# VHH binders against f1rd40r3617to3795: the designs that were tried, part 28

Target 1, 179 residues: f1rd40r3617to3795
Amino acid sequence: FNISVQSGYEAISQELCVVTCLKDLTSVVDIKTSSRPAMIGSLTDGSTETFWESGDEDKNKTKSITISCVKGINASYVSVHVDNSRDIGNKVTSMIFLCGKAVEDLCRIKQIDLDSRHMGWVTSELPGGDHHVIKIELKGPENTLRVRQVKVLGWKEGESIKIAGQISASVAQQKNCEA
Below, E stands for the ipSAE of ESMFold2; O stands for the ipSAE of OpenDDE; V2 stands for 0.75 times the mean of E and O plus 0.25 times the DockQ between their complexes.

## First folded at step 20 (VHH; framework vhh_8emy_2)

Design x4 (at its last look DockQ between E and O 0.90; V2 from the best seeds 0.00; counts 0 for: pae E 2.7 > 2)
Fold by ESMFold2, look of step 20:
Structure x4 (fold): chain B 179 residues (1-179), chain A 124 residues (1-124)
Amino acid sequence: as target 1 above (179 residues)
Amino acid sequence: QVQLQESGGGLVQPGSSLRLSCAASGFYFDDYAMHWVRQAPGKGPEWVSSISGSGGWTEYATSVKGRFSISRDNPSKTLYLQMNSLRPEDSAVYYCAAERFWGDSLTPSEYDYRGQGTQVTVSS
């Protein structure tokens, strides 16, 4: 698991804890799509009521979303929201997650099949190390497809880690942290 | 067990119409793109027409545009091909095929499932 952890105060065992937190980094990454780049805002607007829909530029081809991170951004998870129950004519039934240092040097990290009635988030953990590019390849039985949201979770270099209050050593708490 | 069973073929005269059916079972029909492919004696398989999983998008080979119409009825798990103005060069075994992901296959031999076929013969 590749995250940076800073120790808290050291005193008695119940006062010392180390917590890890992930932040929503979606607003600080660059997102490109295989078609209809004008609709990219629907992927990042925080709403599952809007969507990106693939277009003629990738007709009869694999559709994709590509996420690029600048130096200092360490993505740990990527999540994609799909609603096949509403998007009956634009279903996504397969996702392949790839990552690497550059677009030409991507490796496949996860493939999942989705139920044709799937509604919700699909998440891939990203391997540790120095990756700057994440690609999601999308397929289904329709000529076009829809994705409703994308999120990137991770941490920024130099960002402090919040320390939870007194916690027993056998239990660790993970809290959502503000970006 | 996946099954695709074609029916509706026969021997007809030029200019006639036929309607082919393909009954599907053993898989979630709505989640597959469907295709019609034909094969004449001594020739390789020839793509004829495709329809998306929902039925909202169709495509046709140039040789059949305006004469053939593909459709599907997802509640009954049935694919159709309406063939009008039949010509002798349309004579072939017609089979239906299923493809899980639209556009993945470069040739008809790459489809995920294929039926046994039904013979269509157009002769005088």
Scores: ipSAE 0.409, ipTM 0.762, lowest interface PAE 2.7, mean pLDDT 83
Fold by OpenDDE, look of step 20:
Structure x4 (fold): chain B 179 residues (1-179), chain A 124 residues (1-124)
Amino acid sequence: as target 1 above (179 residues)
Amino acid sequence: QVQLQESGGGLVQPGSSLRLSCAASGFYFDDYAMHWVRQAPGKGPEWVSSISGSGGWTEYATSVKGRFSISRDNPSKTLYLQMNSLRPEDSAVYYCAAERFWGDSLTPSEYDYRGQGTQVTVSS
């Protein structure tokens, strides 16, 4: 499952040609890091050229990014961008996604091992719920590691995210024949 | 099959130098932090030095800092320990060990892989 960097959508009903278009919620969530919080802005600036790099605070510790959703925000997906091909001395080779209602009570929802040359987005689907705390635990073979971007996709309560989907070529052809 | 094989140990005089090697096979060497650990008779394992996967980070025990140098050659999958100004208290069996995630292990016994060791004896 791959989600677009800027947006994502899911087909709800093919019969009705209704698609759910998820919104980028990254700007309305709270993000914390286990170290160097001054670099958090690099995780959400929309550029893979900038990055968060863990600091001395996380030396010999698991690094983490924590995302807290505010009331009325429903996160559906979280995506993390890493570039081990460029970040040779700061590779991420393991990601663990956890989520829950509170930081003290998180459940592991996904664990991924990354190739030493991995470049791109790693995405986890989130379980439904009113509020989410999302924690990404990061490990690698280096004392420090780098993450390029974090993206949260979902929907806001009270907003319709259903849109008309495109008809298939076959259906279009049929309509043309009937016209 | 994972294998770590130490070599280069021996009997040397105080003040001399020795270079240990550790040949690794059976795993992605570049993706592991590597460590040297030593154990003297009647003593527990002692951490000596660590080097990150890329070699960009190195750390040393206070007892060996300034005298020992850890390095690695990833293409040949070899770990090295250059030991200078050797002292009698450096006498031990030296083990190379691999750790998948830097700093994940609290003790040397928790490393993912470890070799059989090579004996280093420093004596007049």
Scores: ipSAE 0.724, ipTM 0.862, lowest interface PAE 0.6, mean pLDDT 91
ESMFold2 (binder alone), look of step 20: mean pLDDT 84; pTM 0.852

Design x5 (at its last look DockQ between E and O 0.01; V2 from the best seeds 0.00; counts 0 for: pae E 14.6 > 2, placed apart)
Fold by ESMFold2, look of step 20:
Structure x5 (fold): chain B 179 residues (1-179), chain A 124 residues (1-124)
Amino acid sequence: as target 1 above (179 residues)
Amino acid sequence: QVQLQESGGGLVQPGSSLRLSCAASGFYFDDYAMHWVRQAPGKGPEWVSSISGSGGYTEYATSVKGRFSISRDNPSKTLYLQMNSLRPEDSAVYYCAAERFWGDSLTPEEYDYRGQGTQVTVSS
């Protein structure tokens, strides 16, 4: 499973327009980073003002974000927001999207090069099914790089989700329940 | 095989704090969502808080939100619950529990693994 970086952007942009009706499932997936796991909250807080910045654990290595979908989640798209215009010393110039049912069996599905002033979302369509593991490999010209947000879009079986023995709810519903 | 060992419980006064720990072994801790569940005498299990495998997402029961804080340290395979501003109604046996995929279980009885518990008693 190989993907050319030369095409697919226009189709992904079109899919993103269609996806404005898909649900944001980001709060119910498990996210792991190659370094500085304490900063993961900045990837999912809904703000492009905060960031995850790679650290010492992955210096001189490919940086990565790994997403594990819970049972019953059908992730359709994953999107990554970077801002090379603000993150001058922490640019991201290459992204590789990988997907599979386990971390040991990932295949590349998209590879994208980004220019030095890129600001915005980069989106990859995902194969159908559930129980996906998604990995985003990131490279840049400096020892560290920044990612400002990650989103997972898709469908959940039904409109309910299980949480610790309570009636399941979407992130928006859970947010309201915690009020 | 799998072990979850809670500690840090005790008898305390109202308004005080306790920190519970749960030491895990026998499974790949990083891949599991972790939960705190409590059970008072004569009551069924009550979910308290949950944290994703990476630690990036947390949830709290309404009754403890703002007072309790869940955290985990994956290198040491340890789950924590910081309990502040304790009230008599927080008195219970507190259990840690593990779930491979967050959302598979509808009730605390359905989690993949559960510890033996640690007693927390809040009284004057």
Scores: ipSAE 0.000, ipTM 0.176, lowest interface PAE 14.6, mean pLDDT 78
Fold by OpenDDE, look of step 20:
Structure x5 (fold): chain B 179 residues (1-179), chain A 124 residues (1-124)
Amino acid sequence: as target 1 above (179 residues)
Amino acid sequence: QVQLQESGGGLVQPGSSLRLSCAASGFYFDDYAMHWVRQAPGKGPEWVSSISGSGGYTEYATSVKGRFSISRDNPSKTLYLQMNSLRPEDSAVYYCAAERFWGDSLTPEEYDYRGQGTQVTVSS
């Protein structure tokens, strides 16, 4: 799953041979961080050159990014960009994705370990439903860590996400790989 | 298998210096924060110093700050503790410990890995 572009994600229904296009919903979600909220803008500016760096508030603690979806927004995927090769003193080596309807009632949906040289997007599929709260818990071997980008893909209620007619699964997959 | 092997301990006089080493194997050394903890007879374990995976960040207990220096060499997977101006109260078994996620361990017993320790005795 490559979301290096700002365009939506093409999802394939092999059973129906229908391609759906998920929209980038990052601009319409609320994002909070466990520290240094002034740097949140760097997570959504569309550039992997900028970053959010955890601050003193999270010293010796798990760091987190919390995404809250508004009514009418259906998040399908969340992606986090990390560059441990550039962020040598701020590496992320563990990500836990949690999701639920409320911040106080989240379920773990994905856990992943990253190597010390990881560079790229980490993506988690989200369960269906309205009013998603997504929390990403981050850990590493450093006192601080950096995250370059966060992206949320999904659909808005009332909008069609179907693109074009029937295509072969192989063609759809190829397009996804080229995107 | 994971192994942490401390060395460099011994009997020294007050005011002297000693350098401890910890040789690590069996895990990705640079992905772990490393720690020194010590335990004197009849006392509980005491945190001494910590260093982040990259070595870019260090912390020290108040009791050793300004006298001890923690460092690491990731290519050789070795942790060091330079101890200067040693005092009798520094006498203890010194343990090297590894922690995968910085700050997760609240007590020395909660570290992911720990060595067998090396004895440091400071006495006139």
Scores: ipSAE 0.669, ipTM 0.832, lowest interface PAE 0.7, mean pLDDT 90
ESMFold2 (binder alone), look of step 20: mean pLDDT 86; pTM 0.864

## First folded at step 21 (VHH; framework vhh_8emy_2)

Design y1 (at its last look DockQ between E and O 0.66; V2 from the best seeds 0.68)
Fold by OpenDDE, look of step 21:
Structure y1 (fold): chain B 179 residues (1-179), chain A 124 residues (1-124)
Amino acid sequence: as target 1 above (179 residues)
Amino acid sequence: QVQLQESGGGLVQPGSSLRLSCAASGFYFDDYAMHWVRQAPGKGPEWVSSISGSGGYTEYATSVKGRFSISRDNPSKTLYLQMNSLRPEDSAVYYCAAERFWGESLTPSDYDYRGQGTQVTVSS
């Protein structure tokens, strides 16, 4: 798994070397969105060409993606891909990552402001422990916003994890080219 | 330093038109939704119009819909309000305001930044 961030790719790429040893758990987690749930499939289809776009019902509300982990799943990282350069009318300029055991008991673990032309992955490390719910709160200057992909990386209980950084930043970037 | 400076106000007759401008500086203009708010003497602030960061989405108060048009030029960091068919009840100080996140503000007083305003007076 490679995360492409235009401004800080090198630093992120180094971190991703560790992440590549983790399993993609996206297919085994439950994902909900604050609006237009019919588009959730676009978040996990492996393509940055498709997207989830928030609905008009959320125009005056914080948009969110909620990830629920099943038992035995240990999420270590959550990554969100946005492309503000393409999604001019649907920009994401703020992401808040929250996690906890339940939706009612979420704690903020990361907040990030995004550039108006940000293209690429935003990743948050998840704290260790029994975290069952991850929520990403999304805001922007538009009435709607777009998210292209969501990924959850981690490990399943009982499985061994090999830590190896084998992919160079350049190769990682090439594999995650947009368009 | 963040600055919003309104201009274009004045005294006009009913039925006339005015174009207000708001020059923005000190922040990433295109990352903010922009708003026009007006306040008449003895009244609270009234929301007039909003435009998204890209300018692709606009909203208007019922009282001005069809008569006013909000627009923005992001390269010049300027917000506009074209006011047509002006009425005496449109008389107010008009403020431009910036909101970082669309729809987060519940009232005009909640906007992140606001200008000093420009006086619009519609009178025979």
Scores: ipSAE 0.825, ipTM 0.909, lowest interface PAE 0.5, mean pLDDT 91
Fold by ESMFold2, look of step 21:
Structure y1 (fold): chain B 179 residues (1-179), chain A 124 residues (1-124)
Amino acid sequence: as target 1 above (179 residues)
Amino acid sequence: QVQLQESGGGLVQPGSSLRLSCAASGFYFDDYAMHWVRQAPGKGPEWVSSISGSGGYTEYATSVKGRFSISRDNPSKTLYLQMNSLRPEDSAVYYCAAERFWGESLTPSDYDYRGQGTQVTVSS
């Protein structure tokens, strides 16, 4: 495995040096969509050639992807792949990221605007704390829209801290940090 | 600055056709859904038709379906309303409107941009 070292800038700040190991947690989270749940597999299949497309269940309503994490899973980043240059009739021009303990208690984290040429990943850092639900609200000028992939990066409670302690000891004694 | 300028209104006979245009500037036209709304004297605004940003999806009020046709030309940043078989009850000020997100506006007053309108009068 590989681990990213995040350390302070001063030599005296070693106690704050916690090595964070970000893992792809997408396979262990629950994903729901506002429409066409049969297409959810296209969001997590590792291909940007497949897509989820919104449907009649959310016609004239906000389109969304909702990610639920079980206890012990700490999502740090969520990434959404859209391709407005290909999906001309299904463009996504705004993403609103929300998180909280439950779907009825979500706080807005940020809004990201996209232009008609956007193709690629849009990533939001998630706040720390005890949140189990991440929601991405998706908007655009078309009656339907497409998302091609979703990824969740983060850490599992206990594993990331244990690895960080062992790696910090190794780095102090024997090993170089990776670039 | 953002501008929506309607044109093509006028006085016509019942049964005639008329084509309205809406020239857009000051925003990225392709990223907006577009609407036609009309308002007759003494009445509130009435939604007429909508078209998606790409132009691939259209909707019409039941009172105009089959007679009116909405279209857009994204390269020229122009919205159109072809009005056929005009009736006296179609007489109104017609304005175009833009909304960034399809279906988010609950009423015509919620649209992001709107023009000042063009008068259509169908003489009875």
Scores: ipSAE 0.550, ipTM 0.825, lowest interface PAE 1.8, mean pLDDT 84
ESMFold2 (binder alone), look of step 21: mean pLDDT 86; pTM 0.863

Design y2 (at its last look DockQ between E and O 0.76; V2 from the best seeds 0.00; counts 0 for: pae E 2.1 > 2)
Fold by OpenDDE, look of step 21:
Structure y2 (fold): chain B 179 residues (1-179), chain A 124 residues (1-124)
Amino acid sequence: as target 1 above (179 residues)
Amino acid sequence: QVQLQESGGGLVQPGSSLRLSCAASGFYFDDYAMHWVRQAPGKGPEWVSSISGSGGYIEYATSVKGRFSISRDNPSKTLYLQMNSLRPEDSAVYYCAAERFWGDSLTPSDYDYRGQGTQVTVSS
């Protein structure tokens, strides 16, 4: 399954078109889940065939995935992949994205309702700045729910993310997703 | 407009059976957990049973477990409650209720939608 994540990029018009491409930072962030942490690896293995499934301990609680960014990591986007068409008994129908400096100081930045047959990536832009924690709150009509993948896009301080060349927005976006 | 309409209630003798139905309309039925709640005169609402959106997960109150069976037909947007071995203490108005997110409600009063109810009376 192709990653169709809307990634952020900045095109700078100079003599040569320069595109600032975000990098996949998923491997350098810390991810926690509200239940069944042993399945966290499935969220970042690059496969939509595997998944994290919430445990029974969360049956009457909001499920959540928490992403913590280390110093020097600047997250710009967070994307969550769900497949409600396959996960009939584990659907996600609501996502709330929160971010902040600490877990206790999170602000809601996005709320989205998902179709009962939604398959694909849900992306939230992050406000930038000093946000170190991203939390995704998940709800659905089932006792448990499934999330297939999580991806964090951004940039590392001190690293250049500029790509020279005249590329279309679509190509740039694809490269960001593949980076 | 959201509508939940219960039916199937009535007066029956102890030990008898009833099947309640709840016809839903005006919302995506299969995206909601469904519940049965009952309220007897002079008492507060009592949770009876719950079924997840897909029907894959079910819970019952201890008082009805083994006697009642909840089910749903998503294509017809109908919720059912099969009530067997009825007892006088089962007498109440039975309400169908919808909850968008499983477990989000703390009390039966917190459900997103609720019907007008159907009267069930168990008496010799």
Scores: ipSAE 0.820, ipTM 0.908, lowest interface PAE 0.5, mean pLDDT 91
Fold by ESMFold2, look of step 21:
Structure y2 (fold): chain B 179 residues (1-179), chain A 124 residues (1-124)
Amino acid sequence: as target 1 above (179 residues)
Amino acid sequence: QVQLQESGGGLVQPGSSLRLSCAASGFYFDDYAMHWVRQAPGKGPEWVSSISGSGGYIEYATSVKGRFSISRDNPSKTLYLQMNSLRPEDSAVYYCAAERFWGDSLTPSDYDYRGQGTQVTVSS
């Protein structure tokens, strides 16, 4: 009875003290593409002036970017930069986001359709939990398509501050008020 | 309400030329790959030619390569097929079709939209 209620409130208080710090994890994930793997560096070089362009390996097949996370990496968001206003012959007008524990067992989580003049980032929130693989299927009305950047935001195990007991220890009362 | 309306068919002699048009409405034409498909009596649909949304990439069936030319005018939302050196085996109903995602359709019956067609008859 009262034990259950007291434990519930204490757990909720500790969860409310948890601060989730999102960081750019792109450099620590593995990225593969359905074609032209030599161009993968253009997806992660921090420049929207370079691009990955799909090639003959996936002609008339689904084009995709697959992101694999090492254990302990918790991806919260994936962002994809496309520029249909510049890439008129390589437009991306639909993105399907999938995730799961392994490439062979992915579940579709979201489809985002894009305006044919879209310029900028497209971001999908990922469901919480034990996902090791994120896949982005890309489609459009052209025989090839371009993606200019990919970013993964999230946290590493042990880097997100979960302040268990800080509320009970009056952490705010013991820290000088600097800001 | 998507509409694809073909026109320009007719009865012609071998060696003649025809130009087919396909007027599109009810969807964002530029965002679709476009196709010509033909169907002769008693036969299944046969893919003829495809053009990407921007018009920058074009494919032809081997049976029409060098004789047919596909094009599109995105401002007027119109697809064209110029057919030269027509042969009796080109006789068919010609349909335009739209496909939102290049290469997703396995057969011509899988396209997202198709018109009612225009008859082309080439008689010896």
Scores: ipSAE 0.514, ipTM 0.811, lowest interface PAE 2.1, mean pLDDT 84
ESMFold2 (binder alone), look of step 21: mean pLDDT 87; pTM 0.878

Design y3 (at its last look DockQ between E and O 0.81; V2 from the best seeds 0.00; counts 0 for: pae E 2.1 > 2)
Fold by OpenDDE, look of step 21:
Structure y3 (fold): chain B 179 residues (1-179), chain A 124 residues (1-124)
Amino acid sequence: as target 1 above (179 residues)
Amino acid sequence: QVQLQESGGGLVQPGSSLRLSCAASGFYFDDYAMHWVRQAPGKGPEWVSSISGSGGYTEYATSVKGRFSISRDNPSKTLYLQMNSLRPEDSAVYYCAAERFWGDSLTPADYDYRGQGTQVTVSS
C-alpha cells in the first residue's frame, strides 16, 4: 500500500533530499464502527478480501467508522478501501471525512462521491494540528454497505520521519505519485 | 433531466391485480434506491414499498405486505410494482420515487426524485 506523499521533503543538495516517510499507524489507533463491531478486525487485517459490513441496525442510518488517535500520534492521511465492483449489494457511493479534537466537535474536511464501480483507496489528507478523532460517514443505495480496509498514515512524536535519499525532489514526487 | 414516469394504473375490481411500471431517465438508476408511495384523496403520502439499488433488498408497508411485490430492471431503468388481491383501500395515486442514499429520507416527501403518479382505483 502506497499513498502519494507530495510534501514533506526538502532538497539538501543536488543529490541529496530529505524525504518524509510516514508510518502506518493503523495498529495504534482505536477504531469503532456504527454497527457490527465484531467485524472491525477485517478493516485492519491488511487484506482487501475481507470486509466490514454494516448491520441491519444501521439500515436507516448513516454508517460510520470512527478513528481515535491517542496522544503522541499524528495522523496525516486516512485511507478507505472500497470495492463496489464486488460489493454490488453493498456499495458505498458517498464518503464524508470529518476530523476534530473530540467526537462532538468534528469538522468536515472532505466529501467524495464514488462511482458505482469504484474499486480502490479513497484518501483524505488530514489537517495538521491537534486532531484526535477522524470520522468517516458512509452512504449508499443499499440497506448495507461494505468497507474493505482502513489505513491511517502519519507519525509518532519523537520519531524521525526524515530519510535522506540521493534522489531529486522531482523524482521523489514522481515516485510517490506513481505508487 | 431526471424523469420518472409511472404507468399501469386503472380501474379494477376488488381482488384483481395490477402491475405498475416506472420508467426512469436522466440519472444513474442503479445507484438509487427506489420507492413506491401512494396518496389517497384527503390523505397524506403513504410509503408502500422500497427496493435497494441492486434490487437485493426490499421492504413493504404492513398494509401491502404479502400482496404487493416490488422489483426493478436496472438495464431498462424500470421499476415495477405487482399488486395482487387489490382492495378498495388501495385506491390512490401511486408515485415512484428515487432516493440516492438508502434510509436518508425521513418521509416520502424527502426523496430526491418523484414521478407524476398513476391513478389506481379499486371499486366494485
Scores: ipSAE 0.840, ipTM 0.918, lowest interface PAE 0.4, mean pLDDT 91
Fold by ESMFold2, look of step 21:
Structure y3 (fold): chain B 179 residues (1-179), chain A 124 residues (1-124)
Amino acid sequence: as target 1 above (179 residues)
Amino acid sequence: QVQLQESGGGLVQPGSSLRLSCAASGFYFDDYAMHWVRQAPGKGPEWVSSISGSGGYTEYATSVKGRFSISRDNPSKTLYLQMNSLRPEDSAVYYCAAERFWGDSLTPADYDYRGQGTQVTVSS
């Protein structure tokens, strides 16, 4: 979330508070996988009944999904859907989220460990500022693994909605205009 | 807290069969890939066989392929190694080992957990 807050002690009626409205940007980002690129469509088709499954190209290597944002696209959240209850032979039990300006300049944001029976979305908030690449490293106890969906939530330049007052960018569900 | 306990070793003649067991506790067994590793005196650890967390995928060292069979029973938290057509070169202490992520360890010394071992001696 980016917000712009301006307070005028002399002209309160002209004070503006800008809140960035988040949208699903998954269809406009570039997605690559460490293996089986022909299955990438299963990650973005809006269905948790399809899947990407890792293959021989990343055998015994870190499995990953890499998301690249072109200019004007600002990712705020990334979500990954995993179903270890159905994908018993392809479980994902660890995810590491990284972001940066380029693939050579990635920093770890967080690591999320998953129960072997986890079913559902795993979401990471992305730091504000200059990042154009998001990488999700995936590991588990199986020789291959599956991911069923990826979503990117963010904003496009010029799509912000203005709301009078001041709003904290730290709370996505709560609007609270502050100095 | 974590325990891996091997059993089933012994002294046998060449050509014999032996079944090793590894009882696991203190961790979620189903979430780990499992391995058998052996170590003879004066040698480093040698990878023998691996099995994925679900049991659906197995790999073997070329020296044992066709003679050894790895399996696991996740409800009982037990790993097995069936060893057939044993040779004197198979003599070693056999360890079970666990790793959280398939293929993450560079060498057998890097696995997350390792048991005490059970001695297998094949002598003519």
Scores: ipSAE 0.497, ipTM 0.802, lowest interface PAE 2.1, mean pLDDT 84
ESMFold2 (binder alone), look of step 21: mean pLDDT 86; pTM 0.868

